VHH binders against Hydroxyproline O-galactosyltransferase GALT6 (GALT6). Designs and how they scored, part 19

Target 1, 215 residues: Hydroxyproline O-galactosyltransferase GALT6 (GALT6), of Arabidopsis thaliana (Mouse-ear cress) (q9lv16r187to401)
Amino acid sequence: NIMELPCGLTLGSHITVVGKPRAAHSEKDPKISMLKEGDEAVKVSQFKLELQGLKAVEGEEPPRILHLNPRLKGDWSGKPVIEQNTCYRMQWGSAQRCEGWRSRDDEETVDGQVKCEKWARDDSITSKEEESSKAASWWLSRLIGRSKKVTVEWPFPFTVDKLFVLTLSAGLEGYHVSVDGKHVTSFPYRTGFTLEDATGLTINGDIDVHSVFAG
Key: E = the ipSAE of ESMFold2; O = the ipSAE of OpenDDE; V2 = 0.75 times the mean of E and O plus 0.25 times the DockQ between their complexes.

## First folded at step 15 (VHH; framework vhh_rezetamig_d1)

Design m4 (from c4 with G32R G33S; at its last look DockQ between E and O 0.01; V2 from the best seeds 0.00; counts 0 for: pae O 9.4 > 2, placed apart)
Fold by OpenDDE, look of step 15:
Structure m4 (fold): chain B 215 residues (1-215), chain A 123 residues (1-123)
Amino acid sequence: as target 1 above (215 residues)
Amino acid sequence: QLQLQESGPGLVKPSETLSLTCTVSGGSISSRSYYWGWIRQPPGKGLEWIGHIDYSGDTYYNPSLENRVTISVDTSKNQFSLKLSSVTAADTAVYYCARGKYDTWKEVLFDYRGQGTLVTVSS
């Protein structure tokens, strides 16, 4: 699916995607995961959101000005990850990976925001159900004004069969991604790409897209 | 032909609740193929998605408005409604009710919308 953005993006531009990740499917030849010895297939659930330059030279692959790839079932790391990158003429840049750890304070921020926010990593025996309940409890606690700093660990931003609202915004220093109103990741602009060149939006993979809104 | 029409007061006082109703004709809001929602455009600003409700009654709201927004459906009247509480001047906008379809790829969130109704928040 391609959405054309004829005028490209500008500072302050935002794209809102309402979508639902699909159930994981089995892949026998996974590109992003390693088969364990004895396994015939791995379960994969991922989708890709990309800003592309569609005005590229005829016959060349459009540059991927922003590649955003949530991997719900993980990749070679075995854990959910959000990977971001750029691609020009079939050459990928250095991947930015968010693996559930908050970016260090000494790392460069993008418009004052960290590159990666933290989320609960399955290392804790706490059932996915408990995490969702904790998040709900946190919201309730916030509504009730109880100041108890309940360190609510937020889950991975994407869940299979759960609708999400993703907002991509163009800041001064880079792109900002929020899911369900919460900041998830920021990606600095890379040299050679401009906002105006982002003339296409593509969303592919294990996702049901309900709506796309660009403003 | 599907038609959507917004109705409600054009003037709301600060801190009050904005209430709008969308009347749908030429189609059923009970269809499983569609969701129904609201968008708005403040003067001089771009369109903003407010939220929508699907056939199951599940609601989805803009996180920026989530705490103030309620969308509901009245199937008997083939209507759906918007309530936005604690309004401020920032909520002044043309409000549109709209229909969306799964897998819709458009610059606008919805494939059909009403003509829009101006709601001004003023004391």
Scores: ipSAE 0.007, ipTM 0.306, lowest interface PAE 9.4, mean pLDDT 84
Fold by ESMFold2, look of step 15:
Structure m4 (fold): chain B 215 residues (1-215), chain A 123 residues (1-123)
Amino acid sequence: as target 1 above (215 residues)
Amino acid sequence: QLQLQESGPGLVKPSETLSLTCTVSGGSISSRSYYWGWIRQPPGKGLEWIGHIDYSGDTYYNPSLENRVTISVDTSKNQFSLKLSSVTAADTAVYYCARGKYDTWKEVLFDYRGQGTLVTVSS
């Protein structure tokens, strides 16, 4: 499903997508994960939102200035992730993967925001879970000691069959993605593309799109 | 560390077969994570996908070329090859070999390509 952006995407512009992720389906050839020995099917739920330029070299696909790919199930890591990239002249750039850890303090921000926010993970690695305890569970941890921690973290931003509101905003240094009012990821502009090059939007995959509108 | 290097004749006569080989270093051609393909750019025109081969040996070709193209793999030499039969002047182009990663959509897109080699079709 494509939406035209006749004036491109300008500073302060935003796009709002209301959608609902679909349940995982069986996939014998899931491009986002390797099949196990014996070609067993894997359950996949993913979708993509792409900003495209409408100017292309004759005979080529338009560039994808932003490829935003939430993977609810089926990623090779076995965990939900959000992957972002660009694609130009049939070639991907370097992927940005958000796996549930907040971006490191030594990484550059995008308009003062981190590239990847944290969310609740299924890993039992205690050291990473300890970063989640600062506000929501501090009082309980202090009261009952340190041998057991109670943590409250936000889940992966997308849940099968649950409506979400995604906002894609254009900032000075890059794109900002929020889901249900909370920042999730930011993606810096890449060399060779300008904000005005983004003239189209497509949404595909395991998603029911209920509305799309520009502000 | 991954490197793709095209090799083969730079001049091919009309009606003959264009043959190119891509040597892969810094990675294995047998990996289930990747597919291996050929792209070309005729002078003054955009990039055109020719075809690719996946880890299972299945080939996929551009419909405009499919009756003239064969892509094959030699795992012992870590190489894959292109044969394009019955060439004409329209097949003059810079030819690139490329790798695509399965960790993406079911689209023919690449994450690495070689430096390219010019093949001229001329009598």
Scores: ipSAE 0.380, ipTM 0.740, lowest interface PAE 2.7, mean pLDDT 80
ESMFold2 (binder alone), look of step 15: mean pLDDT 84; pTM 0.849

Design m5 (from s53 with H52Y N106D V108T; at its last look DockQ between E and O 0.02; V2 from the best seeds 0.00; counts 0 for: pae E 15.8 > 2, placed apart)
Fold by ESMFold2, look of step 15:
Structure m5 (fold): chain B 215 residues (1-215), chain A 123 residues (1-123)
Amino acid sequence: as target 1 above (215 residues)
Amino acid sequence: QLQLQESGPGLVKPSETLSLTCTVSGGSISSRSYYWGWIRQPPGKGLEWIGYIDYSGSTYYNPSLENRVTISVDTSKNQFSLKLSSVTAADTAVYYCARGRYDSWDETLFDYRGQGTLVTVSS
């Protein structure tokens, strides 16, 4: 499933995806869950949205200018995450992982937005805070003091069997991803590609795609 | 060079708490690029991850163990620790402390581990 973007993207372009994540399935060879022992399959629910270019080297897959990978279940961390990356000449760059905490105040922004927004982690994170541990208290205090934006308890943006509206937009400094009207992640442009190079869009994985359009 | 050294008692009685410490040398436990965790290998079995703590101080535990596991950090000593409560003979294993990379896509949970220490649960 390739959607052609005949002119690629330009500043201010957006792509809207209406879709519904599928329930987790048993996966015998999960790429995102390591150290599973024996023949037991791992329950996986993930999908990916990729912008592809035309500048592929002879005999290689097209570059993945943006790889957006929500992992609802099956990630090695045991919680839902959103990963974003770029792949050129079959080599991945450094992944940006959004795990449910807001990016630190001292991290670079993308067009004035944080790379990762906070979402509620009740359904993915279990921890026991030992009050006698000063190191644990220090880490907790550091976490709660770093928010640029006070948000209501926002759930992980994707829920199995719940229709979502995802908007991917091209800003001046990078891509911005919103789900159901709320900013979720931003991903800075990486060297080697222009927006006009993004002439293909694919969506694959545990998702029922209802519509896709570019505006 | 980076070294991870496990320390702690090699014998633990059933129902007690297994406690291990990992001392990190040749690197900083506070580095934003890494997270630090524990793996174990029961006799004759494959590796099983236990949990890890990331640079923000958040902990992540294997769901099969999460009610019994605590991982903590002492940044002043460049150490992190594991407590596994209510142990049984099934918790007998070689325990490794380990490092993982936050910015890796290759889906490898940990890219470096210590020499390991055998912990036997026996009455």
Scores: ipSAE 0.000, ipTM 0.137, lowest interface PAE 15.8, mean pLDDT 75
Fold by OpenDDE, look of step 15:
Structure m5 (fold): chain B 215 residues (1-215), chain A 123 residues (1-123)
Amino acid sequence: as target 1 above (215 residues)
Amino acid sequence: QLQLQESGPGLVKPSETLSLTCTVSGGSISSRSYYWGWIRQPPGKGLEWIGYIDYSGSTYYNPSLENRVTISVDTSKNQFSLKLSSVTAADTAVYYCARGRYDSWDETLFDYRGQGTLVTVSS
């Protein structure tokens, strides 16, 4: 799916995408994940939202001014991740990965927003013991009446077969991504790209796109 | 089963050249279907794509590293290597060799990678 943005983007521009991630499918030759020993296939669910420069030189691949790639079933890390990057002439920049941890305080913010917000990580892959301890501590906290502010951990922003509303906005320092009204990630502008050059929007992958609005 | 294993020094002095080798087993690096590359992850930072080499010997490098990076293949040994010249503390990272599908839309995606090796740049 390609939407042309003939005038590009400007400060304050926003794109709203209503979509639903598709069910994970099995891949025998995964691109983003590794087959474990004995596994014939891995389940993959991912989609890509990209701002592209469509006015690129004839014969060249349009630059990806923004590459946003939620991976619902994870990648090589085995955990859900949102990866962002840029690509120019088949050369990728440094990937920004949001893996469920909030960006560190010492990391640069984008327009005062963190690069990555926190979401609940299914740590079940690591120690069954820690989940049991967390559950136990949660129950204990409930029993002891200490209103430990149950920090409601927000889940990963995308769920298979669940409708979401993604808003991409162009700020002063970078792009901001919100899902269902909640900030998820911010991506600083990369050198060599301008908002005005973002003349195309593409959405591909394991997603049913219901609507796209640009304003 | 395809396996990739990084090898090389874990410590490099500033201004020297970082050299790593990836040994591939269980598959041929000469296949036209794949490219072979390097990625790294500095401490506390995201994954950075360094570059790759394909079956034709064509190399693609991250622009930020292009002037310092050399990737080569030794088909006789079923190995490929990374050289990163003029290293600084900023080059301290876990380095991974990886395989990707050449026809992949995203060249930074790999279906196999090594376990990674930490390379520290220190005087």
Scores: ipSAE 0.009, ipTM 0.263, lowest interface PAE 9.9, mean pLDDT 84
ESMFold2 (binder alone), look of step 15: mean pLDDT 83; pTM 0.840

## First folded at step 16 (VHH; framework vhh_rezetamig_d1)

Design n1 (from k1 with S58D R101K; at its last look DockQ between E and O 0.05; V2 from the best seeds 0.00; counts 0 for: pae O 13.7 > 2, placed apart)
Fold by ESMFold2, look of step 16:
Order: C-alpha cells, then sequence, then structure tokens
Structure n1 (fold): chain B 215 residues (1-215), chain A 123 residues (1-123)
C-alpha cells in the first residue's frame, strides 16, 4: 500500500499521482505478450495503480476494485494500451482496453464521459507525411523534443522518463482518469463494491512515484 | 460457451492421494492464450492457489504444497488433472479448476473458474 484510505472514498474524492515511467526492460516470460515463442526476451514497460478493498475472509487477498494498467511497451497488440479491470477472489472481470481510438457513440458513458479517449499510437506517428520525409524525422524530433510537431492527434498519455500528473476521481457512475489535465479513460463501477470499500491504493511496476495526494 | 467441470472422489482417506480432473468444454486446453490451474478453499479460510500448467507444459506450484502436488494435461481428452499426495484433514476444501489468460498482469490470477467440488479427507 502506498496510501491508506481508512473510510474509503466518497463521491467527488480525488487522488493525484505524480510519477515518471521507467524505460522498458527485458523480460523472458512476459504474461502480456502471449504471441512470443521460445526464449526470446521482450521489452516491457508497464505499471499498475490499484484501489483495493477490505478482505472478505482472513488469509484471502483483498479485492482489486480498480486495476489501472498502462502498458507503454510489451502488450500483445504491439502498441501502447491502457487496460482496466477488477479482481475478486483471484478472478478477473471483463477487461476494458483503451487502444487509442475513442469509444463509439453507441457505447455507454460514465458520468457523461467516454470510456476511452483517442490518442496517437506508434504506427499513427508514421503518417504518409512522415513516411515521405523519414530521413528528416530524426532531426525534427531532436529540434522539438520527443513530441512530433506534425501530428494532430492527442498522444499516448505516458512517455518513458517524462513526468506526468494523473488524477483519479470518483464520480457518480464510475472512476475518471485524467493525465496532465486531459481526460483519458473512465471506468464504470462494478457490482459488489461501494466507494467506501476502497480502503487502499497501491502503485507498482515500471514507475518512479514522486508524490501521491488525496483530496 | 466455455465450461470447466471438476470431477473426482469427494472422500479421500488420510495419507492417500487426492486426484481430480477438470474437463474443458467450449475451448482448447492447448491454446497459447491460456494457462490452467487449481485453487482451493478450506472451510472458513481464504482461497489458496495450488498451481498451474502453461501452454508449453511447464508447471508452477505453490511452494507450501510443491512437494505433494502434480498437475498434468491430457490434450486428447481436453482435460487437466491435480494429484495431491499424503493428504491430511487440513486438505479438506472446495477445489476449483481455473483458466488464466496470458494478456493479464504478471501475477498468478485466473479469468474463469469452475463451480468447485468438495473433497473431504476423513480419518
Amino acid sequence: as target 1 above (215 residues)
Amino acid sequence: QLQLQESGPGLVKPSETLSLTCTVSGGSISSRSYYWGWIRQPPGKGLEWIGHIDYSGDTYYNPSLENRVTISVDTSKNQFSLKLSSVTAADTAVYYCARGKYDNWNEVLFDYRGQGTLVTVSS
């Protein structure tokens, strides 16, 4: 546990995390890269932020009411994703995966917000314009930093070695996640849990946590 | 639709070997996407991971049980099995077979579980 929430969360509660994702590392048996064969090492950079509840039975791990898992590198899709889920009694629920496209108009919202916002995937950075000037792309990246000036899409919210500010808020219908002031994803509450059941926060993985604040 | 069904004796004598089989329907046990395992819940206690077998045939066991546990696969019958040797009354529990998915976080967790079967070790 990074932080205890003795009375749980209430409507309108916020948790703010300031952190920096770490560089990818080699992993021989990456559980999120199911398509690899043999002894091939896969580069992985991911972290998780979890709200946990109270134990139901002594000796059993508390439920993970929210499992928020940004995967910067190593996901089986080959692209960065943000996956969200719940885990109760050693069993995952149905995963919500945000893969870089905005949730469709016919999908349910969470407090009027889409479940997944659009961002730029790695392959979308190699646009037709960038492809025709690929040799020059190196110097453009050096001149304007790591962001590509020619892209018009909102980039993936997390960048290795770049400080971010993540805000997790509790709304009426679910959790809302913003990074650097911009909404990224919303996760609807799942049956069997109330905000008061969320008594702890943990953060683990390829991340250096600088600060955690609750309000 | 995927189903996992436990089968085996509900009563086992102390010092004998507990043997259970899980029959998988509506999916293939040979899929690279999944691993297959066993968990149990003794009366009044929490869930305990026993072990699992991955798609390559490698087995992984709870260290507290690894001296007594064997998990194996019969791909021709689409089944996997648990053997737990030298049982005592402490091994009385509801036993569940389960499936885990490799696209999850690096923990031994499952995304589907059978209904469970009670195994009683009676002296």
Scores: ipSAE 0.288, ipTM 0.688, lowest interface PAE 3.7, mean pLDDT 79
Fold by OpenDDE, look of step 16:
Structure n1 (fold): chain B 215 residues (1-215), chain A 123 residues (1-123)
Amino acid sequence: as target 1 above (215 residues)
Amino acid sequence: QLQLQESGPGLVKPSETLSLTCTVSGGSISSRSYYWGWIRQPPGKGLEWIGHIDYSGDTYYNPSLENRVTISVDTSKNQFSLKLSSVTAADTAVYYCARGKYDNWNEVLFDYRGQGTLVTVSS
């Protein structure tokens, strides 16, 4: 499903997507993971948001000005990740991967924002039961007066069967992605791609899309 | 600000040569960082790369059009041109001049383009 953006994007443009990630499914030919010897399939839960341009060559796929790929499950690392990239004539650029670590202070920022924000990498947070137990342990620690600096770690911004609001905005230096009002990642503009050329939006994968707004 | 503007006849007869000129302002076509090219979009079809000329004067053409296409640069006027010979109705399209850079994979990427000009081939 392609949403047309006839005028492309400009500085300050934003796209808001309301959606819900689907449960993981078995994939026999995963594109984001390698099957181990003896494995018939890998469970995958991922979706892709892409800004597309016009085809430069007839018969080829349109350029992907922005490829945003949250991978809840199925990434080769075995952890949730957000991968961003560009693709032209089926040639991918260098991927920017957010793996739960905050970008270093010495890394380049995009409009003053870090490329990757931190989230909790503990696989255990995916169960509702473990969230409740952590909350309980937090309350218990507070009751026992141990001033443990409760470092509130934010979870991975996407959860299966949980509604999210994703906002993609076009800044001066790059794209900014926020989920549920919180900044998650920023992606610098790459040479050869212009905002005005982003004439298409696609959302595919393991996601139920509830609404899309462009402004 | 870089601006590209196409100019030329909007109507060409079959078998004649289509000639277009792109005037560049706000930047020099002699820059080593860029190539200058032409793209077209036939009605109801996608964009088609025609060709481009790089800073060294080397030309690169779409193989489907190679025998009919000539791209040249006039540095004195800060212009570059397209000639497409032996035109037919299939050459009817909106033609765009564009500036580009090679990516890391040597793909043709255009970062600026003109507004486009319609060229109709008709008897």
Scores: ipSAE 0.000, ipTM 0.213, lowest interface PAE 13.7, mean pLDDT 84
ESMFold2 (binder alone), look of step 16: mean pLDDT 84; pTM 0.855

Design n2 (from k1 with H52D; at its last look DockQ between E and O 0.05; V2 from the best seeds 0.00; counts 0 for: pae O 16.7 > 2, placed apart)
Fold by OpenDDE, look of step 16:
Structure n2 (fold): chain B 215 residues (1-215), chain A 123 residues (1-123)
Amino acid sequence: as target 1 above (215 residues)
Amino acid sequence: QLQLQESGPGLVKPSETLSLTCTVSGGSISSRSYYWGWIRQPPGKGLEWIGDIDYSGSTYYNPSLENRVTISVDTSKNQFSLKLSSVTAADTAVYYCARGRYDNWNEVLFDYRGQGTLVTVSS
């Protein structure tokens, strides 16, 4: 599942992926989580989009100019996350993890965009029943004239068996990822890596890829 | 202007350790932008990558030489070194130190290199 990008990427380049995440499956040797004592397997649903240098040294893995890894299920945190990184000669850089919290504006932005956007974290083991009760309590409060500000949060950008449109774009300061037209994350260019070196695109994991466009 | 210069003995006996030092001038080896590596060219053969080290001291070696190669950095002297143990006649080559950055491994892996130094393994 390699798409060649013979000229690499340039400023303004974009890659669009239409895909659908697959249901979680059992893994006995999860790479993104640790098996607890007594557990034989962990349920995992994840996929990886990578920009690679395809002209790697013989016998070596190609460098990963960009590693984008949405983890719907199976991350060690137990929550959905988007992890981004680089890898050169089997050495990973410092991972950027988006865990559902919006990056602070005072943190370094990428082309004016935050590194991570916020999404709703299912922190509440709240049974469907508890959500319904909260909704009911909200309506009751509204009837009693207490205006509670309802904050609507966007969900995690990826859902199992739901089609998504992911757009990766190359900006001045880094990569930008949008899903279904909404900004999700931005990743600054790492030292030593260039856009022109990104001569390959790979998509792997628990995903059905419907189409890929590069422009 | 960045300059790299190899130094060390030109003759090494079999089974001994080949030791070379690269002195870097006109730039800092502590820069996060670059890797520092060693390349060699045996007589009549092509260039062979030996290994490299980054700013953090992380090393990566050619698998064919991994067990015999050690690369280290001395930031105080702005130098990095190569040690190749248990040498044989097959290790006779011109050795180059070089600076590199990530690329798609085209014809030139390193953007700067030294003039090279011949190391002969002979009894």
Scores: ipSAE 0.000, ipTM 0.204, lowest interface PAE 16.7, mean pLDDT 85
Fold by ESMFold2, look of step 16:
Structure n2 (fold): chain B 215 residues (1-215), chain A 123 residues (1-123)
Amino acid sequence: as target 1 above (215 residues)
Amino acid sequence: QLQLQESGPGLVKPSETLSLTCTVSGGSISSRSYYWGWIRQPPGKGLEWIGDIDYSGSTYYNPSLENRVTISVDTSKNQFSLKLSSVTAADTAVYYCARGRYDNWNEVLFDYRGQGTLVTVSS
């Protein structure tokens, strides 16, 4: 999917994407899976949202001013991650990789927001509520409360087959990504690109795109 | 600190074979996390991917060049090389060696490249 942004973006612009991630597929491409003979193919579910800039050189792809890549399954870490970068003339910049840890307090922010928000890094749905019968109800209450009160942990923002609303907004210092109303990542502007240069938007991968709105 | 350095003759006669070597320092060419490639930029034109080779020895070539290209690795010297046969003036370009990291997409993209070396095809 390609969407043109005729005047690019300006401060305060936002793009809203309504979509649904697709189930993981088996992947045997050695550049993606790094498989060897006999290995089971890795299951991959990922998508990318990219802001494209102006074509700088005839015969080359336009720059990717923002490459936003949620990886639901198939990342080498074995966990869901969100990776963000810029690509120009076949060369990546330094990746910003959000792995579920909140960015440190001493790192620079983007418009007062952290670059990476936290999420629960082990989002098993199979947690069974077992009533322990060790003793009186006060033990059960303390055990359950202790386990359930550990943290304010949010799951990874994207779930296979679950509709999401992603908002990408252009702030003073960078891009801000929210999913279902909650901030997830921010990506500082990088040298050599302006908001006005962001004239294209593409969304590709394991995703069913329902709607895209620019405002 | 990773460094990539191209070396080889800067002048090649038409119909002969262009041969370049990339010396890798500050990293191992045998790493399973990376692939190693060649790109070029003809005068006044954009960058063109030539091909790459991974740790297992598997090669991938630009379809427009694949019948003339050989990329190989010498792990004992931590080097990889390019041979391009039957060259013409159209093969005059700045040649770069480069490293790519697997990016979970079917794309050939790099995160480091050398300074480049000009190869001129002329009598």
Scores: ipSAE 0.465, ipTM 0.782, lowest interface PAE 2.1, mean pLDDT 82
ESMFold2 (binder alone), look of step 16: mean pLDDT 85; pTM 0.861

Design n3 (from k1 with V108I; at its last look DockQ between E and O 0.15; V2 from the best seeds 0.00; counts 0 for: pae O 12.2 > 2, placed apart)
Fold by OpenDDE, look of step 16:
Structure n3 (fold): chain B 215 residues (1-215), chain A 123 residues (1-123)
Amino acid sequence: as target 1 above (215 residues)
Amino acid sequence: QLQLQESGPGLVKPSETLSLTCTVSGGSISSRSYYWGWIRQPPGKGLEWIGHIDYSGSTYYNPSLENRVTISVDTSKNQFSLKLSSVTAADTAVYYCARGRYDNWNEILFDYRGQGTLVTVSS
């Protein structure tokens, strides 16, 4: 499923994708994880959005000017992640991984935005109980007049069977990804790739795509 | 610095065998990390993978050319070669030798190539 972008992208260009992640399925040959000895399959839920250029070599895949890969389940880390990269002549660059931690203050920004925003990491099986206890504690603190700074932690931007609106925008220094109106990640332009070369858009994986808009 | 240079005749007659050699400098073809291959670009067309040979001497060819292609290595000269038999006008192209490596998924990756040499098939 390729959407052609005949004129490529320019500064200010944006792509909006409305989609819904699918439930995890068993994968015997996972590309984002390694099977442990004795394991027959890994549960995987992931999708890929790619800006592609023209095929350079017959028999090879076209260059991936931007590879955006949300992994809801199945990443080798065992946690939800958003991985971004480039691929030219079948050679991958260095992956940028967002794992739920906000980029450090001393890290380079892209058009003033951080490379990775923070989301809540479901580290505890007891998260529901903790959320309820936090909510209770919040109400109690409000009753006692102690202004506890309620830090709202946002969840991972993608949820199985939940519709999302993803917006990819081309800035001066890189790409920006927002989900449901909230900034999630920014990816700096890499040497050798131009916006004008992005003549194709592909979306694949465990996703139901409802609509795609390019402007 | 790694350099690859193609050499061979620029003109081949139909039905004859095209023969090219790639001379590698600044690196050893005996390295286990890389494979060595050939790519071509016909006029007005995109690049086409011909084949490659890895450190073990195993050869991999484009299925469309497999019956006509032979790639070999001469480690003593730090060279590798291409032979393409029974050539036709369709084999006219700029030919490049290239170095490649496998990614984690055994995908073919070329990171260096020569300047290319034009080979014309004509009577």
Scores: ipSAE 0.005, ipTM 0.236, lowest interface PAE 12.2, mean pLDDT 85
Fold by ESMFold2, look of step 16:
Structure n3 (fold): chain B 215 residues (1-215), chain A 123 residues (1-123)
Amino acid sequence: as target 1 above (215 residues)
Amino acid sequence: QLQLQESGPGLVKPSETLSLTCTVSGGSISSRSYYWGWIRQPPGKGLEWIGHIDYSGSTYYNPSLENRVTISVDTSKNQFSLKLSSVTAADTAVYYCARGRYDNWNEILFDYRGQGTLVTVSS
C-alpha cells in the first residue's frame, strides 16, 4: 500500500523496488483499450508506481508527482510501453510514453540522460555497420556461421514472473529509472513540487512486490 | 491546440436548473479515445466529479448527484452540456468542463479542462 517517506526526497535519493509482474488477465472493460460489442476481452498486464505529494486541497486526493506505468500487455499500441505522468487535482499532465525507440537526438535530456531508452527490435544492419575495415567483418561473420552482424538489444525491462530490481533516483533535473542496473527512462521535474513534498509511495496493479527500500 | 470553453449563466435562482455548455475546438468530441465530463469546486471544498459522456453516448454520473444531472452531446456543434436541476446554495461552485482519456485504473481523471465558470445560486 503506502510507504511513507517522512522527509520526502532530496537530490541523490533513491528508491529500490524488488518485484515480479503478474501474468496478463482477461479484462472485459479494458480502459487502456476499447472493446466493440462482440469483441473478446483484452489481456492486460500493467502496474504503476506513484510518488504522492503534500500539496493536496483538503478533501482531494494527494497529487501524484510521479506516475510510472509499465504496460506489459493491453496498451492500445499493441506493444509494451512505459508511460509516465503527473496528476494534480483530477488532471493529468502531458504523458511521456516510451514505446521502445530511443528518444531523438534533438530532444532535451534529463541530467544528460535520454527520456526513453530503446528496447524495440531493429533488424536493420545499416546503422550498425559503421566499422573500419568492413571487409574483415563480413568474412569473420561468415566463418563463424553468421552471415551478417547481429546486434544485441535490451528487451522490454519487465517480464511476467521474472523478478526485477527497479531503482528510482532523484537527479538535479528529474527522476531516473533503472531496471536491473540499466537506465530505462528519465522524467523531468514538473513545476509546483519540491522533492521534499514526495512523502508517499504506492505500488499497485499486476505486480507482486517483494521489497521496497529508500536510501 | 485543443480548447474547452464553458458558457452559460453565472447566476441561477434556487430550485431552477443550472445549464452549461462546453464548446470543443481543436479536437473532435466523437473521438473514441476520449470521454467528456464536468467537475466542480464549491467554496472551501475540493474538486467533485459530476459526470461524463463517452464517445458512444453512454453517460456516467456521480451517485450523489445522479437524480439531478443530465449530460448530453451535440456532435454537429462539437459541444456537450450539463443540466443540474433543483439547485440550492450548495450548488454554488466553479464548474469546469473537461476531457479524459482511458487509463485502465478505474479512475475518473481528465487531461484537459476549461478555465472554469463560477455559477452562483442565489435569490
Scores: ipSAE 0.484, ipTM 0.779, lowest interface PAE 1.7, mean pLDDT 82
ESMFold2 (binder alone), look of step 16: mean pLDDT 84; pTM 0.858

